# VHH binders against Tyrosine-protein phosphatase non-receptor type 20 (PTPN20): the designs that were tried, part 13

Target 1, 254 residues: Tyrosine-protein phosphatase non-receptor type 20 (PTPN20), of Homo sapiens (Human) (q4jdl3r159to412)
Amino acid sequence: IMQEFMALELKNLPGEFNSGNQPSNREKNRYRDILPYDSTRVPLGKSKDYINASYIRIVNCGEEYFYIATQGPLLSTIDDFWQMVLENNSNVIAMITREIEGGIIKCYHYWPISLKKPLELKHFRVFLENYQILQYFIIRMFQVVEKSTGTSHSVKQLQFTKWPDHGTPASADSFIKYIRYARKSHLTGPMVVHCSAGIGRTGVFLCVDVVFCAIVKNCSFNIMDIVAQMREQRSGMVQTKEQYHFCYDIVLEV
Key: E = the ipSAE of ESMFold2; O = the ipSAE of OpenDDE; V2 = 0.75 times the mean of E and O plus 0.25 times the DockQ between their complexes.

## First folded at step 4 (VHH)

Design m25 (from b06a with S50V S53Y S54E G56S S57N T58K L101S; framework vhh_7nfr_2)
Fold by ESMFold2-Fast, scan of step 4:
Structure m25 (fold): chain B 254 residues (1-254), chain A 128 residues (1-128)
Amino acid sequence: as target 1 above (254 residues)
Amino acid sequence: QVQLQESGGGLVQPGGSLRLSCAASGFTFSDYAMSWVRQAPGEGREWVSVISYEGSNKYYADSVKGRFTIARDNVKNTLYLLMDSLKSDDTAVYYCAKEGSHLEYGDYSPLEGYFDYWGQGTQVTVSS
């Protein structure tokens, strides 16, 4: 397992990060060294504006799994984030972080603070319709309204709340249930998946989701191949050896 | 001080063989995984092979699998790359690289960040 992770770290990776490194886009990146490849970045609008997000397509047993892996939104990128969700017709957001962990801001609160007051953005209005607080994750139902057209889009956000400040979850079962619920909730567009940087916990989620789909279809799978496919489309997916090991631990739990 | 010194490169015809060596000093060699990384003319760096600290686990890039063999001698603090059935596409500078003691993201790419020390490189040319 360790040698697999090492081999992944040492592979020649395709792509350039020119868009993310432009001076005008610097403030849009949560981490300066975690950037989308130019070839797989998610363009915004007809002008193809920048957001720190990558399209991820994973192929297993002739099936294609489609995601957007992205950073936790910054205060300055909340409008861009919702634009990305709507333009891609995504109905599920998987958020694998709390807003604050260990006193550090990991993700800004990019949704409404209450059922009574919508979040007013430049081009969108986001309404929190309802929510459920479960043991390991929170389900939030949003209506996103484009101000110019009045078009409404339903989005389900699933926030996993039990990832520890250090390491990986003690119980694989909680994360398994979370991922299965997210897949079951998916209807349209790529599934939008984020943590703080959009590579570590996000990569674990994508890998395990594909593996579960393979198991259900009685298909073979290869964790190293799945992670390698992700890394060709977003640098550093599955960030640590502990996260890589956790992917195997989760699979064995099933 | 950590030092990695490669040797064994040279000019060889297609189908030929070469053996690269890397002499390591200044650290406990047997505690770290070791890799070979190459850079072809006009290309970026490409990982070739890695061997675990104890020598039991070995991995290869798809482009060299079945043709190259990585090995180490922990008593002599030496890393080897045995290259068979060389192709023109194998022409590159070959670097010996040591696994990093601490990995962090910031001012370096994931590949470069995995290694904390590199050798000076040895040229392999497969021609004619």
Scores: ipSAE 0.000, ipTM 0.110, lowest interface PAE 13.5, mean pLDDT 84

Design m26 (from b06a with S50G S53W G56D S57Y L101S; framework vhh_7nfr_2)
Fold by ESMFold2-Fast, scan of step 4:
Structure m26 (fold): chain B 254 residues (1-254), chain A 128 residues (1-128)
Amino acid sequence: as target 1 above (254 residues)
Amino acid sequence: QVQLQESGGGLVQPGGSLRLSCAASGFTFSDYAMSWVRQAPGEGREWVSGISWSGDYTYYADSVKGRFTIARDNVKNTLYLLMDSLKSDDTAVYYCAKEGSHLEYGDYSPLEGYFDYWGQGTQVTVSS
């Protein structure tokens, strides 16, 4: 496992990050050095405006799994985030972080607080239709309305709240249930998956989701290959050796 | 070579105001986001406020929102925290912190991991 992670870390990837480094886009990045590749970034609108997000396509056993891996939205990028969700017809958002951890803002509160008051954005209005607070994660049902057309889209947000500030979850079981519920909820478009940077916990989620799909279909899988595919499309996916080990630990628990 | 020096702390009455300054040197100040982090007696560090490299975007902890204002002067290489309506709970050492220039391990990093350089701190005491 150590050798695999080291080999992944030492790989020199030739991807360009020009869009994220443009002066007009620098304040749209939560972290200066965590940027999408130009070739796989998610363009917004006909102008192809910038958001710190990457399309991730993982192929296993003849099946393609399609995701958007993205950072936790900033106050300044909330409208961009919902535009991305709507334009890609995504119905599931997996949020693998609390808004604040260890005194640090990991993700802005980009959804409405109450059932009565919608979140008013420049181009969208987001309504919280319902929510359920479960032991390990929160389910929120949104109706996203495009102001110009009046069209509405249903989006389910699943927030995993039990990831520790240090390390990985003590129990793999809670995260397994979370991932399975997310996959079961997925209907349209790429699944939008984010944590704070959109590479660490996000990478673990994507890897484990693909592995579970492989197991259900009685297909072979290779964790190193899955992570390598992710890293070709977004730099640094599965951020630490401990996260990489956790992918293996989760697989063994099924 | 990187240095951050805070000033402006002191003793103030509840409801009073203070302006903290942080003089930065040894790096291109205008290229990095900056933050204020505080540590109350016997407590861990708490992030208070942050400002983008340009100064166009500012962020505040809920405990200080509406009372504190973060600002920067990129010509003078100086970060500011304007503190109004001070409460006894604001008593802490206030640190100036520079955004890390390396890959952030943020999902697992402690507060210190988000920043690569810190000032020495300035004491703010709100009493009486």
Scores: ipSAE 0.006, ipTM 0.292, lowest interface PAE 12.3, mean pLDDT 84

Design m27 (from b06a with S50V S52Y S57Y L101S; framework vhh_7nfr_2)
Fold by ESMFold2-Fast, scan of step 4:
Structure m27 (fold): chain B 254 residues (1-254), chain A 128 residues (1-128)
Amino acid sequence: as target 1 above (254 residues)
Amino acid sequence: QVQLQESGGGLVQPGGSLRLSCAASGFTFSDYAMSWVRQAPGEGREWVSVIYSSGGYTYYADSVKGRFTIARDNVKNTLYLLMDSLKSDDTAVYYCAKEGSHLEYGDYSPLEGYFDYWGQGTQVTVSS
């Protein structure tokens, strides 16, 4: 398994990060060296503005799985984030981080916390309709209203709260239940998946989701191939050898 | 050779003010986010504040919001922390930290893993 991860790390992938490196986009990146490829980045609006997000398309056994892998939003990118969600008609957001871990900001609080006060953005108004706090994750139901049209869109956010500050979960069971619930909740558009940088825990989520779908459809799968496909579309997907090993541990748990 | 050198610490009475500085060299300062992290006696490290590369965006720990202001001067390669309404709980060694790119490192603590360079620290004591 470790030999597989090393082989993935040594792969020299073609791709440029010109958009993310533009001076005007510098403060839109949570991490200076974790950037989307120009070829797979998610463009925003008619002007094709920048957000640190990548389209990820994974093919397994003739089935296609479509995601957006993105960083945890910054205060400066909250409007951009919701624009991305709405323009792609996404109904599920998988958030695999707390806002703060180990004293470090991992993700800005980009949603309303009060049922009575919507989040006012430039082009959208986000209402928290209800929420459920479960043992391993929080479910939040949002109505996103486009100010110019009055059109309303339903979005379900699933926040996994039990990932440890370092390493990977000792028990895979909680994360398996989380991923299965996210897939069952998915209806429209690519599933938007983020952690802090949008590559580590995000990559683990995408890999495991594809594997579970393969198992349900009685299809073969290959973890190295799935991760290689992701890495061609967003650099560094599945960030550490421990995360890579965790993908195998989760699959064996099923 | 990256170097971060803090200054401006000292003894101050509750309700007082201090201005911390961090002189940076050996890297393109204007390209990196910079943070302040503190460590109180007998405690772990606590992140205090971050300022992004151009100075346009700042975030603060809840414990210091409204009292501390982080700032930077990209021409002078200097990071600042302006501390108002100091409390005894603010007593700590304050470190200047250059933010790295790694999210998860296995055996590393999040704080140690997310900052690739640290200063030597400057002592702030709030007492009377």
Scores: ipSAE 0.006, ipTM 0.410, lowest interface PAE 9.5, mean pLDDT 85

Design m28 (from b06a with S52T S53Y G56S S57Y L101S E112S; framework vhh_7nfr_2)
Fold by ESMFold2-Fast, scan of step 4:
Structure m28 (fold): chain B 254 residues (1-254), chain A 128 residues (1-128)
Amino acid sequence: as target 1 above (254 residues)
Amino acid sequence: QVQLQESGGGLVQPGGSLRLSCAASGFTFSDYAMSWVRQAPGEGREWVSSITYSGSYTYYADSVKGRFTIARDNVKNTLYLLMDSLKSDDTAVYYCAKEGSHLEYGDYSPLSGYFDYWGQGTQVTVSS
């Protein structure tokens, strides 16, 4: 398992990060060195403006899985984030972090605080319609209204709240239940998946989702191949060897 | 030690203007987003405006859009709020707030995130 992770780390992927390195885009990156490849970045609007996000397409047993892997939104990118969600017709957001962990801001609060006051953005209004607090994750239902057209789009945000500040969850079962619910909730567009940087826990989620789908469909899978596919589309997916091992642990849990 | 000191508040008539300043010290000012938050008598804290660490992006509450302008001077370590066309409902204590890295229960807005340090506040009263 460790040898596989080392082989993935040693793989030379000749991708360009020119868009993320532009001076005008520097404040749009949560981490200066975690950037999307130019070839797979998610362009915003007709001008193809920048957001730190990558399209991820994973193929397993002839089935295709589509995602957007992205960083936790910054104060400066909240508008951009919702624009990305709407333009890609995504109905599910998987948030695999708390806003603050260990006293460090991992993700700004990019959704409305209350049922009474919508989040007012430059081009959108986000309404919190209802929410449900469960043991392992929080479900929030949003209506996103585009101000220029008046069109509304329903988005379900699923926040996993039980990832430890260090390491991986003690029980794979809670995370499997979370991923199952996310897959069941998916209707349109790529699933938007984020943590803080959009590579570590996000990579684990994508790998586990594909593995679980393979198990349900009674077909083979290869974790190293799945992670290699992700890394060709976003650098550093599945950030640590502990996270990589956790992907394997889930196979043992079912 | 982190210090935030507001100034520029006072009594002004409806339609008037004020310029608030916040002098920051004890941290690398240019590395943090900064915000203005107000509290009207008998009300909870309301987020007003935020500015990113470089000053490239600004955000405003709907109630103040088009009337208020947030700005910063990273050389002088100073945050500003320029308030035009003041209304009686703008009457509040205005606080300078620093982007936080620690959870502050109930003390964030959807646009600004959490705050870890606040100034003492400066009173703005809009009345005739």
Scores: ipSAE 0.006, ipTM 0.222, lowest interface PAE 11.1, mean pLDDT 84

Design pb1 (from b06b with L101S Y114W; framework vhh_7nfr_2)
Fold by ESMFold2-Fast, scan of step 4:
Structure pb1 (fold): chain B 254 residues (1-254), chain A 128 residues (1-128)
Amino acid sequence: as target 1 above (254 residues)
Amino acid sequence: QVQLQESGGGLVQPGGSLRLSCAASGFTFSDYAMSWVRQAPGEGREWVSSISSSGGSTYYADSVKGRFTIARDNVKNTLYLLMDSLKSDDTAVYYCAKEGSELDYGDYSPLEGWFDYWGQGTQVTVSS
């Protein structure tokens, strides 16, 4: 298993990061060396502006799974993030991090803090309609309104709050339930999935989601193949040996 | 404390050969896997090749497989990259990198998380 991860890490994939490396786009990256491939990046608007996000298409047993893997938004990229969600008609956001972990900012608070006041952005207004706080994740229901057009879109955000500051969860139960709920909540567009960098915990989520769908459909699956497919579309998906092993641990608990 | 120093870079014509060396000090060289990573102007870092601590296993990027050979001398604490049939696309700064001692890299960069020390780099230019 660990040798599989080493083989994945040592693979050189043909791809360029020209858009992410443009001087005007450097401030839009949470980590300067975690960038989307030019070929799979998510373009914004008619001008195809930049956001640190990648389209991920995974194929298993003839079924296609569509995602957007992205970094946790920065204060300067909140408008871009909601533009991406709206333009792709995505109805689910899976957030696999707290805003602050171990005293370190992992993701900016990119949604409204109150049912009484929307989040006012340059191009969007985001309304929090309802929320539920569960033991291991939070469900938030949003209406996202584009100020220029008045168009609105309903979005469900699912924030997983029980990932430990170091390593992986000791028990997979909470994360399994979280992923199953996210899949059941999905209706339109690619599922938007993010953590801090958009490759580590995000990669684990995508892998496990595809595996669960395969199990439900009584289909075969291969974790190394699923992770390899992700890595061809976004560099470094499933970031650590421990995260890779955790994908196997989760599957064995189902 | 840990020091990695690359050498052997230079200007070569297409089809030429070059040998890079990396002198390692400040750690037990024979205990760690070692790698070569390159960066072309205006592009991201690209993994090229790795060698296990004993030298028993070697791995290569598809773009260099059959043309490059990674080797190490654990007595001299030196890593090598032998480059044959060089192409203009091989033009880059080549870095020597040491495998990380940490098991959990969290949400760090994949290259920064996998390797804990890097050399200063040596320029390879393939041009007429």
Scores: ipSAE 0.000, ipTM 0.112, lowest interface PAE 18.7, mean pLDDT 84

Design pb2 (from b06b with L101S Y108F; framework vhh_7nfr_2)
Fold by ESMFold2-Fast, scan of step 4:
Structure pb2 (fold): chain B 254 residues (1-254), chain A 128 residues (1-128)
Amino acid sequence: as target 1 above (254 residues)
Amino acid sequence: QVQLQESGGGLVQPGGSLRLSCAASGFTFSDYAMSWVRQAPGEGREWVSSISSSGGSTYYADSVKGRFTIARDNVKNTLYLLMDSLKSDDTAVYYCAKEGSELDYGDFSPLEGYFDYWGQGTQVTVSS
């Protein structure tokens, strides 16, 4: 397992990050050195504007799994985030972080805080229709309205709240249930998956989701191959050897 | 080389106001996000507020939202924290902190790892 992770780390992919490195886009990146490849970045609108997000397509046993891996939104990128969700017709957002962990902002609160007050954005209005607080994750149902057209879109956000500030969860059970619920909730577009940087916990989620689908279909799978596919489309997917090992630990629990 | 020097702390009555300043030198100030972090007596460090490199985006801890305003002057290389409606719970040493120059890969980055340079701190005491 450790040798596999080392082999993945030592591979230099010939991808470019020109869009993310543009001076005008610097403030749109949560981490200066964690950027989307130009070839797989998610363009916004007709102008192909920038957001720190990557399309991820994973193939296993002839099945394709389609995601958007993205950073936790910044105050300055909330409008961009919802534009991305709507333009890609995504109905599920998997949020694998709390807003603040260990005193550090990991993700801005990019959704309305109450049922009574919608979130007013420049181009969108987001309504919280209902929510459910479960032991290890929160389900929020949103209605997103584009102000210019009046078009509305339903989005389910699933926030996993039990990832520890350091390391990986001691028990895989809660995260397994979370991923299964997210897959069951998916209807349209790529599933939008984010943590803080959009590569660590996000990468673990994508890997485990594909593996569970393979198990259900009685198909073979290879964790190293799945992670390698992700890394070709977004640099650094599955950040640490600990997270990589956790992918194996989770799979063995199933 | 890199230096961050805080000033403006002091003793204030509850409900009062203070303006903290942080003079930065030894790096291109306009290229980095800046933050204020505080440490209350006997407590760990608590993040208070951050501002993007251009000043276009600001972020606040829930405990200070609506009372504190972070600002910067990229011409003068100075970071500010304007504190209104001060409470006894705001008593702490306030530190100016610079965004890390190195890659921060931690989805669970510790407070220390997020910032590569810290000032010496300035004491704020809110007491009657």
Scores: ipSAE 0.000, ipTM 0.188, lowest interface PAE 16.5, mean pLDDT 83

Design s03 (from b06a with S57Y; framework vhh_7nfr_2; at its last look DockQ between E and O 0.41; V2 from the best seeds 0.00; counts 0 for: pae O 4.0 > 2)
Fold by ESMFold2-Fast, scan of step 4:
Structure s03 (fold): chain B 254 residues (1-254), chain A 128 residues (1-128)
Amino acid sequence: as target 1 above (254 residues)
Amino acid sequence: QVQLQESGGGLVQPGGSLRLSCAASGFTFSDYAMSWVRQAPGEGREWVSSISSSGGYTYYADSVKGRFTIARDNVKNTLYLLMDSLKSDDTAVYYCAKEGLHLEYGDYSPLEGYFDYWGQGTQVTVSS
């Protein structure tokens, strides 16, 4: 297993990060060195504006799984984030972080704080319709209204709250239940998946989701191949050897 | 050759004010986000505030929001923390920290993983 992770780390994948490195886009990146490839980045609007997000397509047994892997939104990128969700017709957001962990801001609070007051953005209004606080994750139902057209879109955000500040969850069971619920909730567009940087916990989520689908379809799977596919589309997916090992641990629990 | 040098700490009474400065050298200051992190005696490090590379966006810990203001001068390569309405709980060594490569999981404390260079620290004591 660790030999596989070493082989993945040693791959010299060609890719350009020109858009993310533009001076005008510097403040749109949560981490200076975690950037989307130019070839797989998610363009915004007709001007193809920048957001730190990548399209991820994973193929297993002839089935294609489609995601957007992205950083936790910043105060400066909230409008961009919701534009990305709406333009891609995404109905599920998987958030694999708390807003603050270990005293560090991991993700800005990019949704309405209450049922009574919508979040006012430049082009959208986001309404919190309802929420459920469960043992392992929080479910929030949003209505996103485009101001120019009056068109509304339903979005379900699933926030996993049990990832420890360091390492990986001691029990895989809570994360398994979370991923299964997210897959069952998916209806339209790519699933939007984020943590803080959009590569570590996000990569684990994508890998495990594909593996569960393979198991349900009685198909073979290869974790190294799945992670290699992700890394060709977003640099550094599955950030640590511990996260990589956790993908294997989850397979044993299902 | 990257250096971060804090100054402006001292003893102040509850309700008082202090201005901390951090002189940066050895790198292109205007290209990096900067942060203030504090450590009280016998406690872990606590993130206080961050400022984006241009100064256009600022972020604050809930414990200091409305009382502290982070600012930067990219011409003078200097980071500031303006502290108002100081409380005894603000007593700590305050460190200037430069944005670095993020290590989400490792042998480092969460805060240490976000920063590649730290200053020596400046002591702030709030006591009567």
Scores: ipSAE 0.034, ipTM 0.482, lowest interface PAE 7.7, mean pLDDT 87
Fold by ESMFold2, look of step 5:
Structure s03 (fold): chain B 254 residues (1-254), chain A 128 residues (1-128)
Amino acid sequence: as target 1 above (254 residues)
Amino acid sequence: QVQLQESGGGLVQPGGSLRLSCAASGFTFSDYAMSWVRQAPGEGREWVSSISSSGGYTYYADSVKGRFTIARDNVKNTLYLLMDSLKSDDTAVYYCAKEGLHLEYGDYSPLEGYFDYWGQGTQVTVSS
């Protein structure tokens, strides 16, 4: 497993980061060294404005799995995040982080604080319709209304709350149940997946989701190939050898 | 030049209260999240509380929830920590810390990679 990860780390991938590196866009990045490739970045609106997010398409056994991998929203990019979700017709957001971990802000609270008061954004109003706190993750149901048209969209957010500050979860079972629920919840558009930077835990989620789908279809899979495909579309997906090993650990438990 | 200057520390009896202040200059204070971090003698630094750039989001370590309140005044460029119901375990040097502008992704334990500027600290001593 370590030999595979080292081979992935040594691979030179062509790609440019011009949009993310523009001075006007630097404040839109949570981490200065984690940027989307220009070729796969998710554009916002008609002017193709910038958000730190990447389209990812993974092919396995003739099936294509479509995702958006993105950073945890900054306070200044919350509007952009919801615009991205709506423009891509996504109905599922998978959040694999707490808002703050070990004193480090990983992701801002980009959703309504309570059932009573909606989140007022520039072009949208986001209502929290319902939520359910489970042992390992929180389910939130949102209704998102575009102010100019009155058009509404339903979005389900799934926040995994048991990823440790360092390393990987001790129990693969809880993360498997989380991913399975996210896949069952998917109806339209790419599944939006984020952690803090949108490459580590996000990469693990995408890999395991594809593997689970392959197992359900009684079809083969290759974890190294899946991770290689991801890394071609967003640099550094599955960040650490421990995360890479965890992908294999999950497979062994299934 | 970025400067962070803490004040308001001192000697307090258990159950007492203190208000810490951190005067900030040399940067646009309202653009950055700010934090309080403490260090007891012979121990590593321990995160205490954080507040978003706008002041709309506050976060607390479990050990201080319900007793400490973080606040900021973006007009006066000042960060505060209101400490109530102080315990001997709260004895430490308290530092004001500024979130880095151009963070590199990584493991920020023990917090140095996340904050780019620190104050010199103010001593809080809780003793009977």
Scores: ipSAE 0.477, ipTM 0.773, lowest interface PAE 2.4, mean pLDDT 89
Fold by OpenDDE, look of step 5:
Structure s03 (fold): chain B 254 residues (1-254), chain A 128 residues (1-128)
Amino acid sequence: as target 1 above (254 residues)
Amino acid sequence: QVQLQESGGGLVQPGGSLRLSCAASGFTFSDYAMSWVRQAPGEGREWVSSISSSGGYTYYADSVKGRFTIARDNVKNTLYLLMDSLKSDDTAVYYCAKEGLHLEYGDYSPLEGYFDYWGQGTQVTVSS
């Protein structure tokens, strides 16, 4: 397992980071060294504006799985984030981080804090219709109104809350349930998956989701191959050896 | 050179109020989100509040939500923190911090890695 991970680390990845490195786009990146490839970045609107997000397509057993991997929104990019979600007709957001971890901001709230008051953005109004706090994750149901058109969109957010600041979840079972629920909830568009940087925990989610789908369909899978596909489309997917190992551990429990 | 200078700290009784200010210079203030971070004695730094560049969006730590209000005047290049209903647990050095644009990735990065510039801090003491 660790040898596989090291092999992945040594593999040269294709793609350039020109868009992410443009001076005007630098402020839209949470981390300067975590950028989307130009070839797989998610363009916003007709002008193809920038967001630190990547289309991820994984092929396994003849089936393609479609995701958007992205960083946790900054204050300045919350509006862009929702634009991305709506433009791609995504109905599920998987959030694998807390807003604050270890005293550090990992992600700003891009949702309203109450049922009574919507989050007012420049182009969108986000209503929290309902929510459920479970032991390991939170379910939030949103109505997102595009102000320009008045069109409303239903979006479900699933936030995993028990990923420690360091390492991997203590309970693989809890994360398995989380991922399965997300997949079950998915209806339209690519599933939007984010953590803080959009590569570590996000990568684990994508990998395990594909594996679970394969198992359900009695298809073979190769974790190294899956992660390799991801890294070709977004640099650094499944960031640490511990995360990579965790992918294997989860499979053993299923 | 980027400079952040906090003021307004002092001694206050529980339930009291204070207004902190941070004068910013050396950069285009209106282009950056700003934050307040505090450090209590013997504790690590704790994020308190953030405000977007335009001031349209504000965020608060759970510990201060409903009591503190962050604001900014982009004409005066000044960041504010209105602190109401102060508690003993609010005793700390309060720092004005500029949200960084060139963060090094790492889950183990300290708060100093999240903000690229800090003020010297102003002492807030809540005591009866």
Scores: ipSAE 0.025, ipTM 0.432, lowest interface PAE 4.0, mean pLDDT 90
ESMFold2 (binder alone), look of step 5: mean pLDDT 79; pTM 0.806

